# VH-VL binders against Exodeoxyribonuclease I (sbcB): the designs that were tried, part 4

Target 1, 149 residues: Exodeoxyribonuclease I (sbcB), of Buchnera aphidicola subsp. Schizaphis graminum (q8k923r203to351)
Amino acid sequence: PKLFDFFFKYRKKNELCRLIDIEKFTPIIYVSSYFGALRQNMSCILPLSWDLHNKNILISIDLFKDIDKLIVFCKTVSISNISIKDLFDLGIVLVYLNRCPILAPIKVIRKEDTNRLNFKKYFYYKKINLVKKNYFLIDLVKNVLLKKN
Key: E = the ipSAE of ESMFold2; O = the ipSAE of OpenDDE; V2 = 0.75 times the mean of E and O plus 0.25 times the DockQ between their complexes.

## First folded at step 1 (VH-VL)

Design ol3 (framework fv_olinvacimab)
Fold by ESMFold2-Fast, scan of step 1:
Structure ol3 (fold): chain C 149 residues (1-149), chain A 119 residues (1-119), chain B 107 residues (1-107)
Amino acid sequence: as target 1 above (149 residues)
Amino acid sequence: QMQLVQSGAEVKKPGASVKLSCKASGYTFTSYWMHWVRQAPGQRLEWMGEINAGNGNTNYNEKFKSRVTITVDKSASTAYMELSSLRSEDTAVYYCARWYDDYYGMDVWGQGTLVTVSS
Amino acid sequence: NFMLTQPPSVSVSPGKTARITCRGDNIGSKSVHWYQQRPGQAPVLVMYYDSDRPSGIPERFSGSNSGNTATLTISGVEAGDEADYYCQVWDSSSEYVFGTGTKVTVL
């Protein structure tokens, strides 16, 4: 959608690092094929098509033998009226690359596919935290979602 | 130049076993799953099983589980499929195909190996 | 077991649009892939994850997947599109299910 084009066309890794105030760095835990043909440069995330019509969707951040790992940090965002569920519904997740948090589109797998992935390992044992009070990104996402006049 | 090259045609009698090979080149063999899919003359594609080339984990179609064994030789970048207790119904072209994950599907296929089972 | 049903054949004139359906219970909740197979050749992936195209597949190919029906659409059909087409999904039994196949004939 337009939201993903805006984030990845006009925002680079270094600019997002500057805008996102994350109190604690964490290592990359799992990388998915969502980052395009090249697995190494996440600052050049290519927009991927996906279907937003299904609201009962699960995210996958680990697909098989990715060597590099990313951790997803997702936490309720209180000040923007944008919940973590709203971001997941839009296919957006915060991931880390070299201490630089970025917003990335994610592929969503359907409920019937989950037995192929060990979600207990990837979601249950991994803490999910999303952006600590980054007002700029929250306002940006809110404004794009609302498609202001 | 990603490529899968399969072994040549086989002719077997009922009750025999057959072992087919699939040699990969042009990509990191151990980073992908390898699948085996067959197609009887004039029939649809039928999945037989898969193997994770890096750790050797396998999953088999319940229909073939008692007769099929899939293995890999990492040093040779080669996957093998052995089917035992052959029947005339096993006459088919057998394909190997590479799959990274559910998202991409089977994007690189071998040329196929014809196995003929006749009395 | 889960079944995917396709029409056995579809006839289309050059330049027109061919639509190949793949029917399965609640198939809209699964990821659908499509393969093209010409006589004597191995299958070629032409559509993955419902509607994404592999490199080298022309924009004339598009896909959709909703409810009980997935569809591969080929617009501006050319003679070279004549082939058998198979849909494929993964289901919860760790089974990869192929459709019954559709022969597309360009008249």
Scores: ipSAE 0.000, ipTM 0.494, lowest interface PAE 17.3, mean pLDDT 65

Design ol4 (framework fv_olinvacimab)
Fold by ESMFold2-Fast, scan of step 1:
Structure ol4 (fold): chain C 149 residues (1-149), chain A 121 residues (1-121), chain B 107 residues (1-107)
Amino acid sequence: as target 1 above (149 residues)
Amino acid sequence: QMQLVQSGAEVKKPGASVKLSCKASGYTFTSYDMHWVRQAPGQRLEWMGEINPYSGGTNYNEKFKSRVTITVDKSASTAYMELSSLRSEDTAVYYCARELYYDFWSGLDYWGQGTLVTVSS
Amino acid sequence: NFMLTQPPSVSVSPGKTARITCRGDNIGEKSVHWYQQRPGQAPVLVMYYDSDRPSGIPERFSGSNSGNTATLTISGVEAGDEADYYCQVWDYSSDHVFGTGTKVTVL
C-alpha cells in the first residue's frame, strides 16, 4: 500500500487549496494577540500566510496541546463525526501553509530548541509517521475537508 | 516555463570563497524552497542545504554547516550559495533545485544547469 | 548517519526490464524519490513518493518501497533510458540523503 494515496491524487498545493472551503474557517488572529487574550470559547487559527521558520508559529502549535483550544478549533472548522478525544490522542491540528490548510501533529516546542529545530523536518517526520501507521489522517482530510467543499 | 539559471564556471585557489547564483523564473519564487546539491567528478549527488525564500530560514548539511551560507534576493528571484575555506575536494558541479510543492515533502522537481567550481593550487 | 546503497551498475537489453534497488534500514518507512542523470546534464526527477510519476515520465517507469528496499523498475527499456539513477530520502537525523548511484547500460 502507498503511504500518501490522498496526496498522490492531489499533487499540487494549489489544487488542494481550491478543493477546500475556506469560508468555513474563522478569521485569522496572530499568535501574540491570541496568547494574551485567549478564552475557552475563542478559536486559535494560525495565519493563512504561514512561515515555517517563524518562532511565533512554533509557539502557536504548542498552544494546541490544550484540549479546550483543540475543541474550539475543531468546532470552528466543522469537523463532524469525529471524536475530539481521538483527534487529541493523535495530536493533530490544522495549520495553514501558503494559505492551504493541512493536518499536522501537535507537540510541545521547547524554547531552548527553537533555533535548532527545522520545523519543516519536524512536520515531515511526524506526518510521515502518522500516515504510515494510521490512515485516519488521510481519511480525515478526504472526508471532512474535501467532501465539504 | 519554470526555469533555474545558474551563474558561470568559477576557478578558485584553496582557502578562497565562492558565491554562486541561481535565478528563478516562471513560478512564484517565494512559494518553494530552494536546495543546493553538489556532485564531484564521478561521485554521487550530495545535499548541501536549503532555504525558504519567503522567510530566509535555512537548514544545512552538518558536513558543510561551518562553511556554507545560503541567501536569497526576493526582488531578483535569485538564490545564492557561498562556500568558504575552499579545498581541492570542493571541486564539483553545484546545482540549485526547487523543492516539490506538496505539503512539506522534499523531492526536487526542477534543477538548474549546474555550475562547475574548480579549486586548484 | 543514514545511508542508501545502490548497485554500481545494471546492464539490460532493449525491450527488457531493468530493476534498480535502493537499500536502507527501514527505508519502507520513508518516501523515496528517484532521479535520472544523463552525461553532462542536470538530474531529472523520474519518480517521487515511492511510486508516483512526474508529468512527462512514461508509464514504463514504476516504483515500489517496502521493508529495507526501494526499487525503480523500467519496463520495455529503450536506448534513451541509459543514464545514472539516484534514489533519495529525507531522514530526520541525516537530512536529505542520496544513494550511491546506479549506471544503467542498454546493450
Scores: ipSAE 0.000, ipTM 0.511, lowest interface PAE 13.9, mean pLDDT 65

Design ol5 (framework fv_olinvacimab)
Fold by ESMFold2-Fast, scan of step 1:
Structure ol5 (fold): chain C 149 residues (1-149), chain A 118 residues (1-118), chain B 107 residues (1-107)
Amino acid sequence: as target 1 above (149 residues)
Amino acid sequence: QMQLVQSGAEVKKPGASVKLSCKASGYTFTDYAMHWVRQAPGQRLEWMGEIDPSGGSTNYNEKFKSRVTITVDKSASTAYMELSSLRSEDTAVYYCATSDYWEYFDYWGQGTLVTVSS
Amino acid sequence: NFMLTQPPSVSVSPGKTARITCRGDNIGSYSVHWYQQRPGQAPVLVMYYDTDRPSGIPERFSGSNSGNTATLTISGVEAGDEADYYCQVWDSSSYHVFGTGTKVTVL
């Protein structure tokens, strides 16, 4: 509960990146709050206790799956039983917010959308490391996220 | 405190260009984007565009993109908005606005009336 | 082309409650900000991120945002609240989008 209040308080003042250890796992709720998803059902938040072996990971939602589809998925399954493999199979890429509030809605993850991101000082990716080799996701990262670094 | 002071009223002929200024004070000019918003008499607020003063990168509303140019003079802490090929429909009050966050505007200039008449 | 629609006018008696709606497709997934504009003046931010009040804005101003409708609520309306009100969101494709505006008249 304190985590969500923390993100909202400091995000509004561009102070978020001064207060969090961005290299730790950032729950999907934080990315979703930028897209307005914190106004959605809170039961869809992934557990903060999940230990991602690679802490320099970015989580993004497949361009063919919007946040509403993820919310429906979270409601139909026990989120505590979801594996990293299951997320990959759903086309979800894990994205850590790099020290600053993310400006880019989900569609800016596409290579063709990179030219529309004009506030790059607020949209910052410094570190990325994928848990599993997936050439589609590696290419997506190289063509979209790494060029914003 | 943040303060934005705009240039004075302008009267232009159709087909002319107008260049408005917005001088910022009370903060580091390059830290926050500067925006231009207009309002025709009795009409809604309409966002025209923005500039990042640190790099000069801009975004424009597609409606104005072919005619609007936003620039900055960092040494003077001043933003400019030039609108070309003026029509009578461009008669409006033009505001500059900024915020310490990109999503909203909590600091506004006083507005500049531009009248386009023959 | 993303757009936000507001009723053109709302009439309210002193001491009563005014409700100003802002309708947009899936607006509940956006953060909605509200501005008050009195005649001849620049807009003033009166509500941001759906529910938060800037310093100096009285507590009788409140907001909500869900589904396709955001609402600015002014309770205990005073004569000084008579003004035009605009909602606004940020979108990565359209950037800053303002609503059509609502004229609040205190009768």
Scores: ipSAE 0.000, ipTM 0.495, lowest interface PAE 16.6, mean pLDDT 65

Design ol6 (framework fv_olinvacimab)
Fold by ESMFold2-Fast, scan of step 1:
Structure ol6 (fold): chain C 149 residues (1-149), chain A 122 residues (1-122), chain B 107 residues (1-107)
Amino acid sequence: as target 1 above (149 residues)
Amino acid sequence: QMQLVQSGAEVKKPGASVKLSCKASGYTFTGYYMHWVRQAPGQRLEWMGEINPNSGDTNYNEKFKSRVTITVDKSASTAYMELSSLRSEDTAVYYCARDEVYSYGFDAFDIWGQGTLVTVSS
Amino acid sequence: NFMLTQPPSVSVSPGKTARITCRGDNIGDKSVHWYQQRPGQAPVLVMYYDSDRPSGIPERFSGSNSGNTATLTISGVEAGDEADYYCQVWDSYSDYVFGTGTKVTVL
């Protein structure tokens, strides 16, 4: 609904970024990255807009064999009038790509697995810093955001 | 080695347009975004916009969006910024600066031009 | 609209430590870059990604960033450090945001 309508309505980079920031309710989800070769058009993915919630959202990169598979670990997270459950019900996540938030399809994994994750398995290089230098390969924004017809 | 060289000072009347140039040398021009930043006398630095020289894609600060146009000439490794409908408040030093296209985060401006003074008065 | 606030001025004696703060809501979640601008000159990048130093910048320059405050620290201050200093971040709404600037005076 609301966020899905917003996704298709505002496809211009500047309009999408500014509207999400003005609303101040859309979460920015962080991603830990490395599953192969580094590629062009990578970007840093930012933590949640509200600090206390960023530990409750984890993204697994182990299954990036197909670009349509983005896996999210989820605890119940409520951010003002919007919860992460609302985004999961819509099958979307918000990530920052090239300095602009995008909405991408997701696949949710079980919450009970989050306490047993070893993030070191998701990194090839230990020097990648999630907050400052981590990056994510995604062609989904090209297929989803640019569906203009 | 690596440098950005800007065009000379300009004096304009209100309502005129000004077009500034920024010539890059010593690096791969298409590997870096080019930004334009201005500074009015005694005031803070203010970002105006950016261009990807490889694609020609631009992004502008909302404050200047209706009056600013950034372009490139790849064969000359030169970026241009044109500002129209000039006002006295546009009196400032205008800088170009580069930012890496393929870096792993939100990047810093590591190389700056020397600046171009634009004076707008009647 | 995102804003970064710096103290207008900082005075420091030669050989002592200057600390320049940059305040912004949850600035600790952003990557902060710092520029030095000497009178009549273009800005020079002196610190990037909160605490990384560009080649050619002395080790006496260091940085930190947490919560609502980022700090540029200059130890063993020299006369040549006298300049205006600006912090800078990228914000999804405001794009590139510069701080209000701090004039460092070495007496």
Scores: ipSAE 0.000, ipTM 0.495, lowest interface PAE 17.3, mean pLDDT 64

Design ol7 (framework fv_olinvacimab; at its last look DockQ between E and O 0.18; V2 from the best seeds 0.00; counts 0 for: pae E 8.8 > 2, placed apart)
Fold by ESMFold2, look of step 2:
Structure ol7 (fold): chain C 149 residues (1-149), chain A 118 residues (1-118), chain B 107 residues (1-107)
Amino acid sequence: as target 1 above (149 residues)
Amino acid sequence: QMQLVQSGAEVKKPGASVKLSCKASGYTFTEYYMHWVRQAPGQRLEWMGEINAGYGNTNYNEKFKSRVTITVDKSASTAYMELSSLRSEDTAVYYCARGEYDLYFDYWGQGTLVTVSS
Amino acid sequence: NFMLTQPPSVSVSPGKTARITCRGDNIGSKYVHWYQQRPGQAPVLVMYYDSDRPSGIPERFSGSNSGNTATLTISGVEAGDEADYYCQVWDSDSDWVFGTGTKVTVL
């Protein structure tokens, strides 16, 4: 399959960084057992920022989660009361590029598979735009991660 | 099966407020956005604002932001739009419309005529 | 503020093709949705994501979007296609924007 060939070709950090376009809010596919077998061990994530201390860490958001819930939480709870677990439960995902993660651009998903795999990219357009309108979220997440490290 | 039923026509004086309702049925109300769109006589459709029916967060067209309030009653599966400080140019048909998680309005209410005169 | 402009009217004979344009700056970078509104009725969705057809809309309806122009095409036009048609996009600055509307008349 075309997706499988892509994964094996683009495993090194420098090659993976070419898939990441934070400025253009480009979503990508992340294959990881983190998501569990019911989700076919994959999700569509939106890269948000590099971690301030460890530039191997890509702070991302799981587009399968409810982005409105995350935004409301971050607007209403003071940063001193926000735990890292809260952020992970609400959809924040850390991708460690030095651990050879399996990433692919969403375009490699065949059209016939997008609905079956819940990867129909058009379903996430509104969520990505919510993140754009709520850019404060990125700084908040970075500050919470700094506080714990 | 799926229905958006809007409240009846209203006649208002300039400076008054109007609060319109949109009752949803046949789907899980809290999983979708509800939008409000108006259409003045002979004019184009104009988006006024939206609400996430589940979490209550709103977003308004800047043109209306100071005068419009969109709310929901989750237990009644009903969205509301209130427009204050009415002017004669607010005379229009007001629609509610459901937004999928994707980028289009897939179902619309029948519309409510609001007439502002006197 | 992002604007979408449509011709105010299009006349077409039964069985022929109507082309309804929607012009906007770099609209090809956005997904265009189309709504049909018959007189006295609410709008109904007839095309989404530029070229995808909702269930119940005949294959005579098709869409395209590139550059500064999106087009809704109705081939084999029937009397029941007579209506106003509106394009729509989402824009990051203006949110949901509708076109000026096109009245399709079937003669």
Scores: ipSAE 0.009, ipTM 0.596, lowest interface PAE 8.8, mean pLDDT 85
Fold by ESMFold2-Fast, scan of step 1:
Structure ol7 (fold): chain C 149 residues (1-149), chain A 118 residues (1-118), chain B 107 residues (1-107)
Amino acid sequence: as target 1 above (149 residues)
Amino acid sequence: QMQLVQSGAEVKKPGASVKLSCKASGYTFTEYYMHWVRQAPGQRLEWMGEINAGYGNTNYNEKFKSRVTITVDKSASTAYMELSSLRSEDTAVYYCARGEYDLYFDYWGQGTLVTVSS
Amino acid sequence: NFMLTQPPSVSVSPGKTARITCRGDNIGSKYVHWYQQRPGQAPVLVMYYDSDRPSGIPERFSGSNSGNTATLTISGVEAGDEADYYCQVWDSDSDWVFGTGTKVTVL
């Protein structure tokens, strides 16, 4: 699919992936940006096919006290044959913040408990102007991906 | 061969309620959203609300929120829209349309004319 | 409330190009979809996600979206293209918003 070709092409340009070889850890996060990188090199995909017990991963908005706008990264990459439903079913979450990917705390919610209004608020047409997400990304990766599963 | 078939035309008096139906076929009803859109004679399309056919969650346009109720009957693959406290300004053609999450409206019903007059 | 403004009418001769604009504040940051409505009929999706065509829609239909203006372009216009055209976006505050509509007349 066109979307995945884009993300996989740029994932290794991300400084986190280069510094810690994130592809060796599970869950695997494909990050296609680094601190200060341009919009076209930024994406975050969380392939969760490895975890049979996780369903409908929802990113908590509680981290964002001052929310102006949240941009869903899929606008920057063509989604020719992949629906939002298909992305969600594959465990893929796309977030664009201050030209850097964001790794927010993940809450596991049963599909039956997730409604479209909540989905819109977290994933679609919100723009967030943030200044200090670089340090948070490193901290979250160390605490989630580098520790024993 | 996807199809949305709506109920027939209605004539109502001011203050009454109307309940329209939209029967889906040719796809898995519970995997899509159903939207309701109206169009007064010679005017633009106006979104009224939506329902997740699988979970039953609804969201309504603030303009209609106090008067509109959208429901589904999963076993019959049918969506309903009830509009109460009708006014002459509610005279319009009402459409149902299929959507998936925040996606475009890909299939539309044929429309139902509702006339509100005394 | 978010507003989408379209010209009320566009007249075009057969074989020429029609351009239908949809103006909204920072509309280039949103996905734009387009619907065609012939008299007495239900709307039909003719363009989605700014520039993607549904199956069955001819290549002479194309779309673009940047800045404050989205455009639906119909090249080699045919009599059957005569219809009302509506743009549509999803806005976080206003939910689904349709444009004011443009009547395309083929002479």
Scores: ipSAE 0.005, ipTM 0.500, lowest interface PAE 15.5, mean pLDDT 65
Fold by OpenDDE, look of step 2:
Structure ol7 (fold): chain C 149 residues (1-149), chain A 118 residues (1-118), chain B 107 residues (1-107)
Amino acid sequence: as target 1 above (149 residues)
Amino acid sequence: QMQLVQSGAEVKKPGASVKLSCKASGYTFTEYYMHWVRQAPGQRLEWMGEINAGYGNTNYNEKFKSRVTITVDKSASTAYMELSSLRSEDTAVYYCARGEYDLYFDYWGQGTLVTVSS
Amino acid sequence: NFMLTQPPSVSVSPGKTARITCRGDNIGSKYVHWYQQRPGQAPVLVMYYDSDRPSGIPERFSGSNSGNTATLTISGVEAGDEADYYCQVWDSDSDWVFGTGTKVTVL
């Protein structure tokens, strides 16, 4: 019940933006059918950047995905040969804020829910560290989306 | 109730090695990182390295990378820090501190004085 | 190498406000944490994520971070606040970095 109250409070774009801190690499919970029932329709995502053409689109990475694979892929495959589908398959996620997405800070996950959701926070932060150390990834993703959209 | 208890003071000769311990209690040891931080007399805190207590992966300060080894014994909920090729400049209080990855250090050990003297 | 610079000392009278700065390039884009270290004791976390207080830390402690400067503010300073204070950040190149430390003296 408290979780739903939270979602209602932050359903507006201006409120949702307060949850998003790209510069500080703050992970957030994203509830969407995109992730499927097996994942309970949610994931922890890392905001990476705003879309260059539409500030309503938040480019993020699904921290459930294998970040190492994404990094290696982006290092070995020419940018001209990288498709949007490739990025999506490797964990890039677009969040449309104008569609009132369900977002929440990771602190809304209660201890009892952690086990149920198999939410291992330290794994996510490890992956965030990988992204930080491979910052080129953010620019590459932005460029691919810019050219392909 | 969470507590980090470190081993006792050490006196070493230059060139020797020292291995310090940090026993954790009051929380799930394997769910956090353990950091080692030292402080020479009258000097600033200096981060030495970290270990994922669950998986054992480590990251070290480049300054110490060639001489420091951080390990854990999960069964004993204990972290270790070994520093080799000791120098007089290594004289310091060494702290262990709990932290989740990329998160603040919320609990600290009481510190262990290591004195390196000829 | 990422560096954090603090003033070496801050003197303040009881009941007054102490401000401890921590400077670093674009530090506002990082989370800053603060530690208090009383003489002969281990450091204690007094502020995390720029402005969040751990349990047990009085409300007279506050934090801010923007641009190139993070600030720990201690209002209504008491004798017990006399200590060394260290800011801390994580950096992708330097990993964990502590500030140079500030000795707060209560006059």
Scores: ipSAE 0.016, ipTM 0.657, lowest interface PAE 7.1, mean pLDDT 89
ESMFold2 (binder alone), look of step 2: mean pLDDT 94; pTM 0.950

Design ol8 (framework fv_olinvacimab)
Fold by ESMFold2-Fast, scan of step 1:
Structure ol8 (fold): chain C 149 residues (1-149), chain A 121 residues (1-121), chain B 107 residues (1-107)
Amino acid sequence: as target 1 above (149 residues)
Amino acid sequence: QMQLVQSGAEVKKPGASVKLSCKASGYTFTSYYMHWVRQAPGQRLEWMGEIYPSGGDTNYNEKFKSRVTITVDKSASTAYMELSSLRSEDTAVYYCAREDYGSWYDYFDYWGQGTLVTVSS
Amino acid sequence: NFMLTQPPSVSVSPGKTARITCRGDNIGSKSVHWYQQRPGQAPVLVMYDDSDRPSGIPERFSGSNSGNTATLTISGVEAGDEADYYCQVWDSSSFYVFGTGTKVTVL
């Protein structure tokens, strides 16, 4: 299901961010199948305790019928002096708000390839788990914002 | 069906510039990175640069960065590559190629037919 | 900078198996892609992500990648398989890197 019209129609960004924080889920993931390259412009992951008062985050969500496909767009926000290695070594999943494609189909990395690179294995499992959490969160938000009988 | 159609052969003098075109059809042009790759006679393929057509974002091989410019015309579904300050060693067939989105790593699933650029005095 | 080395040529008889190697430091940690190029034509993708075949490529084509060597294997070789073959990877410092190329001759 495409949620693009939902966000155009309701435009409740502040309410969406508050609901995400209350539920304590990892809010937003932008994922790419090109993990071996660490294409920074294609990845955006927010921590569970993120300060959702970041007014520069623009969220555009489009869901394919395949459960392993999710499109999320993040607006570029610079985070200086934070290393990807440092975040992973601490077990922290943090936001990289970088230049992202406006809309791109996202394909989850295949399990059979995860053993080739430790970093790739980490991204694979973390992104799959977070995509599942975001999928559930999107359903929750939809139900709350569109609640009727 | 998907295809990439490139402009015709060019003959240039040293010091000139050349601008090649690559027209895409059969897919959503703005959703896939477009790349430029060259091949000198009898030599390997060499990556020159890429562009994401939706945003116009580019990345270049450092070897060519001072001389190469990649652009797009989204309404025409056409990518362009301009190479300046041409030298004899720039004589090569120049290809445009589409990067498949959804790979573990970057690969090129569709290629243009190539454009021969000859640099001679 | 990162380099991929292939043998310059491989000769094979019809119906036999051709093996084209691609050597690179720790190439097994990367995804390897393969292209076929006939004289005067553009490259055609014949293998991606080490061992996946694009639509339209026969099952005779298979791939592997471990340690310092990736291999494209063509079983039951046919005359139409005669071409130049190039491996390709992505590298964080060199970006898109192509192999030196192998001419496959079917004799």
Scores: ipSAE 0.000, ipTM 0.494, lowest interface PAE 16.2, mean pLDDT 65

Design ol9 (framework fv_olinvacimab)
Fold by ESMFold2-Fast, scan of step 1:
Structure ol9 (fold): chain C 149 residues (1-149), chain A 119 residues (1-119), chain B 107 residues (1-107)
Amino acid sequence: as target 1 above (149 residues)
Amino acid sequence: QMQLVQSGAEVKKPGASVKLSCKASGYSFTDYWMHWVRQAPGQRLEWMGEINPSEGSTNYNEKFKSRVTITVDKSASTAYMELSSLRSEDTAVYYCARDFYESGYMDVWGQGTLVTVSS
Amino acid sequence: NFMLTQPPSVSVSPGKTARITCRGDNIGSKSVHWYQQRPGQAPVLVMYYDYDRPSGIPERFSGSNSGNTATLTISGVEAGDEADYYCQVWDSSGDYVFGTGTKVTVL
């Protein structure tokens, strides 16, 4: 998959960041250099809608037609031994959510072909201890690499 | 304490409509999604649809989409489910159930409402 | 039209272990939730996200999920565990799918 070209395309338009009003974030230009620690600026890649009262976070993947997995971090996570090029080769996209009121692992949804009507239910969360969160997400990524390599 | 209280049993003729209510108490009504699930006698649970009480947005099972409407009254902390063009196959117990943070599971259930459709 | 298949019934003696399976294509990639329903009563959530227990559910209830099979395990079975059990997942089509149900009888 050509995920880097897709990210570059959205960086030039800068339109996705307007949906969550992140005026002080620099989207995507740091993608290659900070992969060891995902920063807030990656949160602009996907349009996010959430209601603080419902604590629901919905992410649409209809913009990412050629990915196999979408892994979302609700906090900055350092993954020292995985390069962004390796993730692109595996068809994996990592998204960092700058603000997440729910400390929870997530369920990954496979992509569908485009032009569908129901694009609003992709991720659900449950509350867990923050101490276990990074371990769970890092373990998930390692498991995916084991399957591909 | 968290509770969902549903309206009483209904008896309807084929072709009629029925509107059931589900009153929530003991939690912030607009912070949780609400589902409607039915169960015909001796059959499995069957999902009908869901609503976000805060925004009024809904999703329906395609099987019921043409006949079901789910609404809310935020001031009364009450969800409603209306099913039209009733058939004998619609005889079932209808449940409302709360979705924990839109997690995809239902943690608090109403007691159920029996709807009987007969000629 | 995604489907979850459960055995119609499971019989178990008091104090023994009951295992209720839920089969679905690649169910291990989905989160499985379990409900207990006693006759004439509303369902009660007994397991969520494969292996987490709600407050109030005894430690003898456990779960697993891998490949094409999810399992709810009840150890040290008691008479009060006699009920119908349903697995449930959220499918990518946007639908909430319940299993066919398993009647657990404690003899």
Scores: ipSAE 0.000, ipTM 0.500, lowest interface PAE 16.5, mean pLDDT 65

